# Ledger of designs, part 2: VHH binders against UV-B-induced protein At3g17800, chloroplastic

Target 1, 346 residues: UV-B-induced protein At3g17800, chloroplastic, of Arabidopsis thaliana (Mouse-ear cress) (q9lvj0)
Amino acid sequence: ASSASNDASSGSSPKPIAPLQLQSPAGQFLSQILVSHPHLVPAAVEQQLEQLQTDRDSQGQNKDSASVPGTDIVLYRRIAELKENERRRTLEEILYALVVQKFMEANVSLVPSVSPSSDPSGRVDTWPTKVEKLERLHSPEMYEMIHNHLALILGSRMGDLNSVAQISKLRVGQVYAASVMYGYFLKRVDQRFQLEKTMKILPGGSDESKTSVEQAEGTATYQAAVSSHPEVGAFAGGVSAKGFGSEIKPSRLRSYVMSFDAETLQRYATIRSREAVGIIEKHTEALFGKPEIVITPEGTVDSSKDEQIKISFGGMKRLVLEAVTFGSFLWDVESHVDARYHFVLN

## First folded at step 1 (VHH)

Design c09 (framework vhh_8cml_1)
Fold by ESMFold2-Fast, scan of step 1:
Structure c09 (fold): chain B 346 residues (1-346), chain A 125 residues (1-125)
Amino acid sequence: as target 1 above (346 residues)
Amino acid sequence: EVQLVESGGGLVQPGGSLRLSCAASGFAFSTYAMGWFRQAPGQEREFVALISGEGGSTDYSDSAKGRFTISRDNAKNTVYLQMNSLKPEDTGVYFCATGYPGSYFIEYADEMDYWGQGTQVTVSS
């Protein structure tokens, strides 16, 4: 779990703006700007990226000195590895600061930690569960997919957001991480869809005066096809499928994704950079804590104890919407940084 | 198009082992999470194990933890389930399934898009 504590100050510490505490020099600098002047974060990031590029170029020049044999070559390789790791950590924290800044621009607070409250109830969801701002941050087409994602996770419980359940903390963390990756994927797909919509080149596209009508017609056709499908009929006959089916809405992006070839789907479904993967992992770990891993003398991991947490379904909906939005913002900031520093390709 | 073909099932005595295989074709295998589910006679289909696209993350049902190991070979488009210390209650038809693109840790049967025909596992003395 994340904590906010400064022994140098006896006053009350401000509420954390994000669960992950940034530790690199650049990260600490950006954290200060996020609190004091968040609108300046993009400019500060540009400066930090230029410094990273200068450092990378400088290391390239030193490659020629590696012709010296013996301990000098070993030392050069060790320094190069340390500098590469430092640059990776700095890039991760730059990505994180930019994502946090996007949440601040949207006037949405990130959940600082998922841990039992000091309240006698022991509930983890002490944060506000109002989601209207998060719901409005996405295109209508993207939100159709997000709603279906929520329906798949919560099912009929979408109608009972005040009810509290006892759920595996590890499971909730896995759902959160999966939802971040899903949001990254959806934003990438939505970006392409919106571009094709604007250029009037969508499959079955329409003229400007009829775009919304033709999309509604496409949605209706999709509903009819799903309703007529034998597999869907068999699925709808099941006990679990009856209530669940009423939560699922027709999705324009789902139909669009289903038209992708395997190569396109693979490209869009992949997190492009190691730094973005690293941030998803570190953010999730900061939010939920490290899972306890117990390895027996036999080499099995079957003695691991899973913590149960008490959370409302409204709290779960809030976490999933935040995760999807985090992934969406991560795609945007990764693309922004890569255009300036080219860290996805060496 | 999308096809999942399970194999490796059979009759085994309690305490025995079996290795199930699932050969996948018709989709970008390495970008999809893969799961194993089972169905006993008269019961609903239940989750057994899940593995992420790159194989870095795995998850197991409580009954499978410590006894079963899921793995994958992306070069061969195959996912495996190594089952050790088998019990009579492990009897059922075992199904291979693929998750929705961008979903890595969803263990619910209602989230899986494509299913194989299944392979029968019977644990009996």
Scores: ipSAE 0.000, ipTM 0.146, lowest interface PAE 16.9, mean pLDDT 74

Design c10 (framework vhh_8cml_1)
Fold by ESMFold2-Fast, scan of step 1:
Structure c10 (fold): chain B 346 residues (1-346), chain A 123 residues (1-123)
Amino acid sequence: as target 1 above (346 residues)
Amino acid sequence: EVQLVESGGGLVQPGGSLRLSCAASGFTFSRYAMGWFRQAPGQEREFVALISSSGGYTDYSDSAKGRFTISRDNAKNTVYLQMNSLKPEDTGVYFCAARSTLYYHLGPKYDYWGQGTQVTVSS
């Protein structure tokens, strides 16, 4: 009975608002604020960043005392390394809390976990697959690139989102992680594009894309930049070669990316901070679980131990859109944090 | 262009300790997961330890758990393996390897391998 279910609900573990559980003191504090007063998270973050900056500046001053009689330089270095690792962990969790808060502002729920349901279907995608809000969060120019990314992943199945497939969990996790990185890259490029569009200084003008040859060359340059992220090769492994490029539509943002030199393109395609890399890894691990590593003596993964999951292509589209949006939010919050607390950049 | 250079191996008595280092060059180290493998004479190569690109995740073989610690310094492009309570069965050539992924378990192969450093635990 529904009434009995509601009365008994205190015995059920609630699903978290995000897959990663924050463990640092700052992270736990921010997690409480996310639940009770999410609008206060940015202010709370500013206070935490100020404290971290003060602690880092204090550590820098204390370094000068290492040569004082009775000071163990080796011990001091070990303590400094431990403090640096604690600060990085705290920064990772601050970035994560800010990303989660952005999803809350957008009224989009993060997928809490990718695990087989207890119902007879065994499907993992019991979460809502509504994508309209996720699609509207991006500029039209950015979404043109996101659509091409979805077409690469789903191919002809873009027209059959209700179909269910049995897919490698490891491969889905890889697609998710790659899509986070892609969203980070796209948001960075789009931010520059929108600024130049507003200032009316875009190369070739706002609606100018007249050369098929130039578009083809830009596509090649863009693919080279994407290939500079090693995970792209593995991500493409499950996609039909015949489908690659055939479903790619012209896009304004892709044409813009063609104007970049190789160094600028590689820089934009790189995740700037180790903290941002850290949360992408931790978030993906929390979402998909810690897979059992079965490594052969040759250094390959034994595919016979790979977990297969049942998921609809609509569920896959939802995961990819969430991942791209996570990456886009990560760029925004990393830039915000860097203005207040300067990261050690990659 | 791409190089992984191991150091810190040597001869040690049972119960002793060694710290292995692996210096990386020619790729964006901070974006690669790093692993340690070992190969004993006449045996196949065996997984020892793994660390994610950020250092936020580590994993160990059953024989290494509690005795070995993997760590990394992305500013120095170096990964380390601290080995304590060494046993004769730990004898072998130790290799570092780099895996291209933000998700540390993904990808069927390690992209880059070092030439190895010899660890010998007496008798």
Scores: ipSAE 0.000, ipTM 0.198, lowest interface PAE 14.3, mean pLDDT 75

Design c11 (framework vhh_8cml_1)
Fold by ESMFold2-Fast, scan of step 1:
Structure c11 (fold): chain B 346 residues (1-346), chain A 124 residues (1-124)
Amino acid sequence: as target 1 above (346 residues)
Amino acid sequence: EVQLVESGGGLVQPGGSLRLSCAASGLTFSDYTMGWFRQAPGQEREFVALISWIGGSTDYSDSAKGRFTISRDNAKNTVYLQMNSLKPEDTGVYFCAARSGSYEFTLESQYDYWGQGTQVTVSS
């Protein structure tokens, strides 16, 4: 009596709900709820967090018994490491399930995989490139920053979304991961901005118009935030964005970010939990596949095993907007989970 | 178990050079991305440089770019940081860190294993 294998075909299904397959017991349970009753995922998560809290409390009690010197301390340390890894994996998959549920609630389908299509074009972007739903999920102030991020990645090509490029799959994956981290940063900043705007306590009363020096400083600050994510710099490095005028436009949120000192900006740009970082990496690897790179005898990187993909600039825009939205949702769900099960290290 | 042991730190005058080494044991070294971080007194750790698991991809902080060079020797399970044109601002404890993974990340939280650090002092 063999079980039906719908699981094995999830990655090749025309409508998988997400690229990452969850493997922990909690993750498998939440995956089933995502398919059958997605509106119940938050309640199911609360149940799973209670189980994690019980495990953590039980480990705390057990730790007291290992206070005496001896062989049992070494064994306890090994068990504690294994349990910490299990809890980290479970938290990662809880965060992932909550992010996926937010996409479902927004009626946005996640790209299931970035792989060459079976059609003669060989293009990876077989998903719709229209992005109106993704664009509407953000505040106007946040979207102005997202537009600047897209301009940095696509340059003058923002005007020709039907043009196709052939580019390193590894580099696109790195841009995706960096864009997730940028979305997390932007959501954190926007949340603070919206609160201060409502309270009418924005710095300097908020002139949206800035001097040329302040605009240049804002560009430098934006580049500093982007450079903390080297993947974005690597993607943009080979592209000349010189044209008629500047692609980077001033915005209210950008002016607000410019009011931050370097320490505050770096803190806001940092992903707070190891679990959130782990999910960014696992999601990106599930979406793009694990990179294959070979070093030549001359010491140069041989990218012949790194796949080259054919993708439209509209497809790239769709991936970047999804990534930014994933990051914004990740900030929301991480904050929610941390309030209930304290796991963020400071 | 997994251990990272830094060496090569010391006192040097401004404009001088130092080469830091980090010997790794208890892990399959070639599968790990290696990074260097530093911490000045009273400050949080900051990223300095990384070298990918394959050795063909490197990244540097803005302050280190053009002055520092990261390299690795997989046969010796060792990562190096060659520091040239040292400035007083480079003073701090330098930490070696290791992570499994295929993508370049400068986030401290991405690194699984850490050394105890080696002191670098740039002064007269």
Scores: ipSAE 0.000, ipTM 0.243, lowest interface PAE 12.6, mean pLDDT 76

Design c12 (framework vhh_8cml_1)
Fold by ESMFold2-Fast, scan of step 1:
Structure c12 (fold): chain B 346 residues (1-346), chain A 128 residues (1-128)
Amino acid sequence: as target 1 above (346 residues)
Amino acid sequence: EVQLVESGGGLVQPGGSLRLSCAASGRTFSDYAMGWFRQAPGQEREFVALISWSGGSTDYSDSAKGRFTISRDNAKNTVYLQMNSLKPEDTGVYFCAAGTSFEDYLRYGLDESKYDYWGQGTQVTVSS
C-alpha cells in the first residue's frame, strides 16, 4: 500500500501503524485494539489463543470413526487442511500484533513501506531519523553486538550516513530479513547471558567483577574466534572475517557466544516456530514488495525487472536497527505465545 | 519432573577426601546450571558450589574455595563435587540442585528460587 510520504490515495488511514495488513478475523480485531486500546492487546491475545486451542482440540477429536464414502473422506480431509492453515495464519497474525504493540509501547514507528517517493530525489528513506530510541531498547551487552553488525553491513560508511547509494531492492530486503533473524538470535543469547550473570555463573565466575570477561575480550585471537562459528558470521549478513576493521569493537555477548559448543550455537541460530518464520517472510514482503519473477517464453527467469532504490546509509542504519529490534521482539512474543499455545517447533 | 539422585557420601576423617555424584533425568540436562548446597543440623541450607551449563564457569562459597571442585559430564547427565581437605565443619547433608532451564525462564521468568529441583541429599560426616 501507500505511505503518507507520497501522494497516492487509498481507502486506508493516513498512516499505517505497520507494513503488514492483518486479514484474519482475529487479526482484524487485534488491529482495531492496537489503534483504540493498545494496552489491552495482551488480554485480547490470551482470549484468541484460548479460542485457537479449543478449535485445535476439537479438530483433533473429530475422527472419521463412522464409515464415510471415499469422496466424503476427501472433502473432510481438505476441510481439516484448510482449518490447520487458517489457524497457522491466525497465529502468525497474533505474533505480528504483539510485535507491533511492543513497538508502540517503545514509542517507535515501524517503516510502513520501502518504495520510491514522489519527491524529485526518488529516495525511499523518508522516515524519521530517530535511531537513538531503537539503540536504547537493548541491553548494553546486546547493543555491542548490534553495533558490530552495523559495522559489518555499512563498513567505512558508518562515518558518512548522509551519503546516498543506489542499491538492489532485493538485496536490501535480504539484509533486512537476515537482520531480523540476527535480532532474534541476539535476544535469545542476551536473555541467557543476563540469567547467568544474575546467578553469577558467567565464564570466570570465581571473580564477581567483569575482569574475566574483559580479559577474554582482550585476547589476540578475539576476531579469529568469530570465523570458527560461521553461524555468527552468517547472521551478520555473510561478511567474511576480513570484513572486520577498527569499526568492530570488543563485545561481552560475543565472548559469551564464543563459549558455546557447536550444537548449542546451531540450536540458538534456529528460528523455533514455523509461524515466526512465516511472519519474518510476510513482514519483509509487506515492506519491500513481492519479488517479481517473470518467466520468459524461452523458459528463463527475467531478472531485468530488478528494482534499484536510492537510500542513504543513515536510512540503511535505521532499517537494520528496526529489523534487529523486530527480531528481538519476535523472540519475546513467540515465547509468550508458546507458553499458552504450544507451537510445532523446528 | 527432573529427578536428581545424589551418591558418594559417607564417613571420613579430617583431611580426607570424598567425591559426590548427582545423576539427573527427566529433561535436557545440558540446559541447566547445577549446584551443590549443604545443611548442617540446626542450621539453614547454604550454598557450596555452582557450575554453568557448559562447565566453562564455576563458583564456590568462601569456605569451599580452594578445597572443592565442581565438574559435570553432560554425556552422562551427571554433576560431581570433589571435596579435598575435609574439616569437621563440612559435616552435613549435601543436596544437588538444578537451576531453571532457559526454556523455563522464558515461560515463567526468574522466580525467587534460583533452583527448581532438589535431590534428597547425601550425608557427609567428618569425624574427629
Scores: ipSAE 0.000, ipTM 0.204, lowest interface PAE 16.4, mean pLDDT 74

Design d01 (framework vhh_7d4b_2)
Fold by ESMFold2-Fast, scan of step 1:
Structure d01 (fold): chain B 346 residues (1-346), chain A 119 residues (1-119)
Amino acid sequence: as target 1 above (346 residues)
Amino acid sequence: QVQLVESGGGVVQPGRSLRLSCAASGFTFSSYAMGWYRQAPGKQRELVASISYSGGSTNYADSVKGRFTISRDNSKNTMYLQMNSLKPEDTAVYYCAADLYGSWYEDYWGQGTQVTVSS
């Protein structure tokens, strides 16, 4: 009887699908569809993008009208700014809904929050730590680089996933955000690699029988890509590629990345749209909470209020794999949306 | 009222095939990821195979890869598990489950169907 009452209450508040709660009208509509009819999300997104395009075309005419001399220029500028902010927020939430839908399609739940649970252990990783689904979502070439990324973060602790550590929540959040950006980078590189592999125009660096010297060069490029995300290096305690020992495996995609010049590598590592950057920030903040950072009078950052969390290395592996996968899905959905509603890039 | 009903279990000899069916009612079947679990005598329940709400993605336990195939027909609200090259180690009660969030955090379970592989 009491179980029936509790079940009814629980049924009124289902478990969150994702940590970020969507607040725009389009976002709320898409959130409802994600819960009730996830398979209809792409169609609903097409409708929302058509509405955004119509609104943008209307704003174009208003902008042209404002070119005439008048006393309402200040009001026009404020209205244009508010409309641009509304557009950006709506696009962010469309991207988020599409990423969440991809996780659902992949049979993977997003971690709803990283905070101490009501569990007596005080651990944050009360979610399932089985990662086989996440590991199978990527091409073999891409997963070789994901494995090396995990080795960079966890080191020898890859062999001790049940051990619990007490670590900075801020640092874990930074590693998560950096891993999202890394997954975005890897998916972009992998997409080009797969195309060139099919066309048989790959540089010789993709040959699996290549020497350890070429592997070492690939490791250096991988480290350079990771160093564009300083928080990953900070989490690893400044560990260099040489410090990984035997944990770093040969990687076809890493060898391919070594064929890139610095400018191409930087371009691929850069998040293309402001909306995608915004969603990475909002998702991470929803998952970990807002960082408690205070700027001192000297201009330094005071992180002394940083929360320490208890998490297993298996929980860390789960978070990193989710983050990389989130980034890879973000690249896919951003490309999909950009083809239908062109972003303002950079 | 949510209901999952498994059928197709039975006794078969090693090397033969069996097809399990799961008929769903009381919820929007096409909106849920679905899966097959099994529980052998004296062991915990384990995931055998899962399929996304659209059928575009599937996942298999290492012990059944290449032998089992999961599929679904959203028009009939039915999920299937095609079990080929059955081994004595596959003997278990097989359960159908629906996962709202794709990680089995909150799921609906069927009553189970017995599969016995023996001579």
Scores: ipSAE 0.000, ipTM 0.124, lowest interface PAE 22.9, mean pLDDT 75

Design d02 (framework vhh_7d4b_2)
Fold by ESMFold2-Fast, scan of step 1:
Structure d02 (fold): chain B 346 residues (1-346), chain A 120 residues (1-120)
Amino acid sequence: as target 1 above (346 residues)
Amino acid sequence: QVQLVESGGGVVQPGRSLRLSCAASGSIFSINAMGWYRQAPGKQRELVASITSGGSYTNYADSVKGRFTISRDNSKNTMYLQMNSLKPEDTAVYYCAAEYRDYLGSFDYWGQGTQVTVSS
């Protein structure tokens, strides 16, 4: 809408940098640095991680003391649980601050909320219409998969981005969250692909060796992975499922994924840390609000509480590209943090 | 948007086989999955078998596992149900269904139904 997002130069509050408001002491501190000196966020994070590691090490020493007879083990366990919850929350907010900074470095503004605009149209998509920066942040191989993912979501609407539709807010939120997970998966795969490409060890060989054996093995691997993890089918095999459509293009990264064994594909499709899962959930909830899902006594979903939003297909494309990029940045920052403060991995 | 046309039903003796076909036309690129449902007189409609549009994932009702096989020929936009070792209890109207999903919504298209009778 024309009137939307014009409050940056006037109004009672500055434009938010991100939808999720950080609440922990470390999170609030990092939020201040993101506004004033964003280039210092990595250094501030390093300091916060060192403090967390020191606190964790001291907690380990105290646990040894608590195991001795005569210690109040119940009280110690209660305090340890509270401290672990605080550490998880702090790690989540550190991951978030690092992701937000990556968006700032890319000169991309995160959508602050998906809510009806103040204008008469009631449209939610008042954010910038240009997506070129989001499209250029990824490798060519990764973007081939992103384009096919967009084609899966929008179908023929890829050619009709200015049209507005009334769509389930719950469904848009689910698509956003799934797209974050997909971006995380794609970035992980792409990093391995780029490394193997540079080292000249990509799966290769003569056409004769590949046309019957390797293609059959890739299909079997994919089928096994989909049986264990249905989300993998949506990500890796979605292109094949939509093979009837002209919008789906060949993908180098998809062919590479098909060369993985079932265990490797399952591992790559899984979000590694509980903190990363938590941040995906909190970010999506901050952006869309808590879903109002009611299960009827018959076991069906009561959709009468589901909010409908007015959004253009261009707005949908913007949300999906942002979500995929958020996931890709999340993989990068999670790997960076894990090297300094080891997560409990899934 | 999607039209489904079924064929292959009929009357058959116990222990025999039948092959049902379902041809899809229209906006088939938005089909997420296809399946066969059946409904016998006085009973609720039940899912017999399903297959994803890519053919990589299949699911079967416990009552038909090992006897029925669902498959898809993407070049013909046709889904098949191979029914072996048919029992009188398999007598029902069989419906082809396609789950149309464009990520903004999901809803089913249904065929007209085809009668399968297994008797004496």
Scores: ipSAE 0.000, ipTM 0.151, lowest interface PAE 14.7, mean pLDDT 76

Design d03 (framework vhh_7d4b_2)
Fold by ESMFold2-Fast, scan of step 1:
Structure d03 (fold): chain B 346 residues (1-346), chain A 121 residues (1-121)
Amino acid sequence: as target 1 above (346 residues)
Amino acid sequence: QVQLVESGGGVVQPGRSLRLSCAASGFTFSDYGMGWYRQAPGKQRELVASISWSGGDTNYADSVKGRFTISRDNSKNTMYLQMNSLKPEDTAVYYCARDSYILGEYYFDYWGQGTQVTVSS
């Protein structure tokens, strides 16, 4: 669908708590609770899931009783299709409301829209660029991979947060969506890693069980470092912000992922539900708008125009960290809802 | 179908240079970051170098930094690894890999079949 985004355009309106406006009855209800009593959102979700389960059970009974062939079968198919679409939309908005609540509990404001500001600079990054809260939400193992992801996106500019870039809005939106999916993947991997670590079934055992061996290896490494201490100091003194920001750091989760076979990696790298895919798409479109279609005076479509936005590298870092965190939260809430409603296809 | 085909491996003396190539097909090469990995017998696969979709950003493992240079030619759908000052420790099978951080695809490791690099005195 080629339509202008009306949701991104008003700077005089109160800022919304999230870029996507929920339209289903359940979504509108949850949106009101998010504003008034966010602590009640889990209870409201349980109520909505119970209603969905009751409706699904009723649909199953009606389908089982539909044994008369003819015109009634066509009507039942259309009603079933409509109810399935309504359930999917309701589940999408339940997932979204739960993700928004997790951001609120973390005391992190979602970026409401990526659009040119009223400021003479025309910059899109009017949101706070402080990222400390977003950085602290992840396990140390997960954050090692997030840092490498940021280094791939920002490169040498990772140390230059105040500089402004002029960049394709479409490309920023694609990076945002990819970062959401990456965060979903990373959280899934991290959850498995943390579980295996806690149950002491990771190769090498727990940190405590190998302390003696690690001390001996650490002593040998320390002796080597002491003998080459001036070289270590020279490296530290020679490291620029550009060099630091572009370097891929060793990662425990990356080593863990590299131990996966191709089938396991492909399974983990797949978004499990159509509802989660739908929310990633709708959230990204609400945040960035749909690509603007320019109609020429002769009525032909000029789809070749690429919209450029002005954004600081600090603003870009903030968007990417938010996107990864959104994906991380999406895995958590999808798992939570699936445990209660059983909607994920395996 | 996504295909990655490595070439340029061989047997070389220590201190010499070798250039690996990875020919990609079945996808829009310019939309994806790419990387070189290696695996020696009895060792885990490790990242050697990676390059962004545009070629503007490159990253290297500490063990190869200053000796190896990753590059790409998007017009030829080809990625390269220039390996200078080769050491016996560089002996491994080298794999071309596609990293997806663009267009709603997250990390699928489409791998080539690998090319053997042997550094022997």
Scores: ipSAE 0.000, ipTM 0.146, lowest interface PAE 11.7, mean pLDDT 75

Design d04 (framework vhh_7d4b_2)
Fold by ESMFold2-Fast, scan of step 1:
Structure d04 (fold): chain B 346 residues (1-346), chain A 119 residues (1-119)
Amino acid sequence: as target 1 above (346 residues)
Amino acid sequence: QVQLVESGGGVVQPGRSLRLSCAASGFTFDEYAMGWYRQAPGKQRELVASISGSGYSTNYADSVKGRFTISRDNSKNTMYLQMNSLKPEDTAVYYCAKWEGSYLPFDYWGQGTQVTVSS
């Protein structure tokens, strides 16, 4: 039961700081600290990771016991799987809390939900559309790629941010999730680029490696990472990189990834942990709600009956920039946590 | 730890056939829908074909319908793409992919295998 919000009442519920409600004991604890003492979240995370490590070590000792051959191996495996699932869920929520804390440190409020306003306009973008802070969080090289990504999604509408469109809620959610994955990929690439730039070992700038054809192939690889789902491509319906030569600008990172082989590109485009994948899906589902879709007998998504939402292009730009930044932060916190509690296999 | 390994690509003349294979590990193979994506130079990555975990249901892009057949052998953790009547426009790197969630695209891709139809 919730009380009506009242400016004069101390009983008013505070706005959520993030769309996903954390449910594990560790997650609930970290959520409380995020609200009351956000500067203590890293210390609280260290404590939770130590607890996870202790539990994992306990499981390792039981597995190594030579006295256990007479025990029901099937029961042991089932208990181990349940404990692994519990640790994975806890780890997901630790990663999420760290991402939320990074947004707080940047003084950027996460969009709490994408839902129709109570206003007769029915618009979903009641949140602030200021993007300057989000734009400043990235390296210049990374932002060149983000700008091209925005140009691909918005096209000529980059100049008309106040106009409102009715668009598929499912497709907006898919664009958001794809943009999170893209931000993760870009941050990983940018981290390597900045390291090689500092060490002065960047691939040589031969005329051949910087040809327009090879740059176009690099762009196509990035587009594949962003528009890996047909519904995401349909959102950009009629809006392609080839249709907007003036909007799609040369990029230092695009030239850099042209030097990657197919194995390296696939590895960098892959989310390294199942926990990070889980967080992207759960965060997007919390933000947009469960999709009102039907899975076809062919195992594909049927979006023909999905909800339409009213959103400004400025609101869309804000969502995409937030999503890319979320992915960037997710790479950072995943790497940080993996250094302390080894869980990434890639 | 999901691993997908493609094989079977090559250079072939127009009108010929190729069969691609994707060997999968690190997940319960028959519980997940899978598909083949392709990316040609200067073009977006596109979903060519998809198949349900059981193999009962399949779907194809309009550009390949009637020419390509997707299948899987769940006992061998392997998915296949039989490509018949190949055209120069089929030239692309072909990727095996596993689908994870409703908002997410395919969450894992293999390394890719090059298919070149020369004319």
Scores: ipSAE 0.184, ipTM 0.526, lowest interface PAE 3.0, mean pLDDT 77

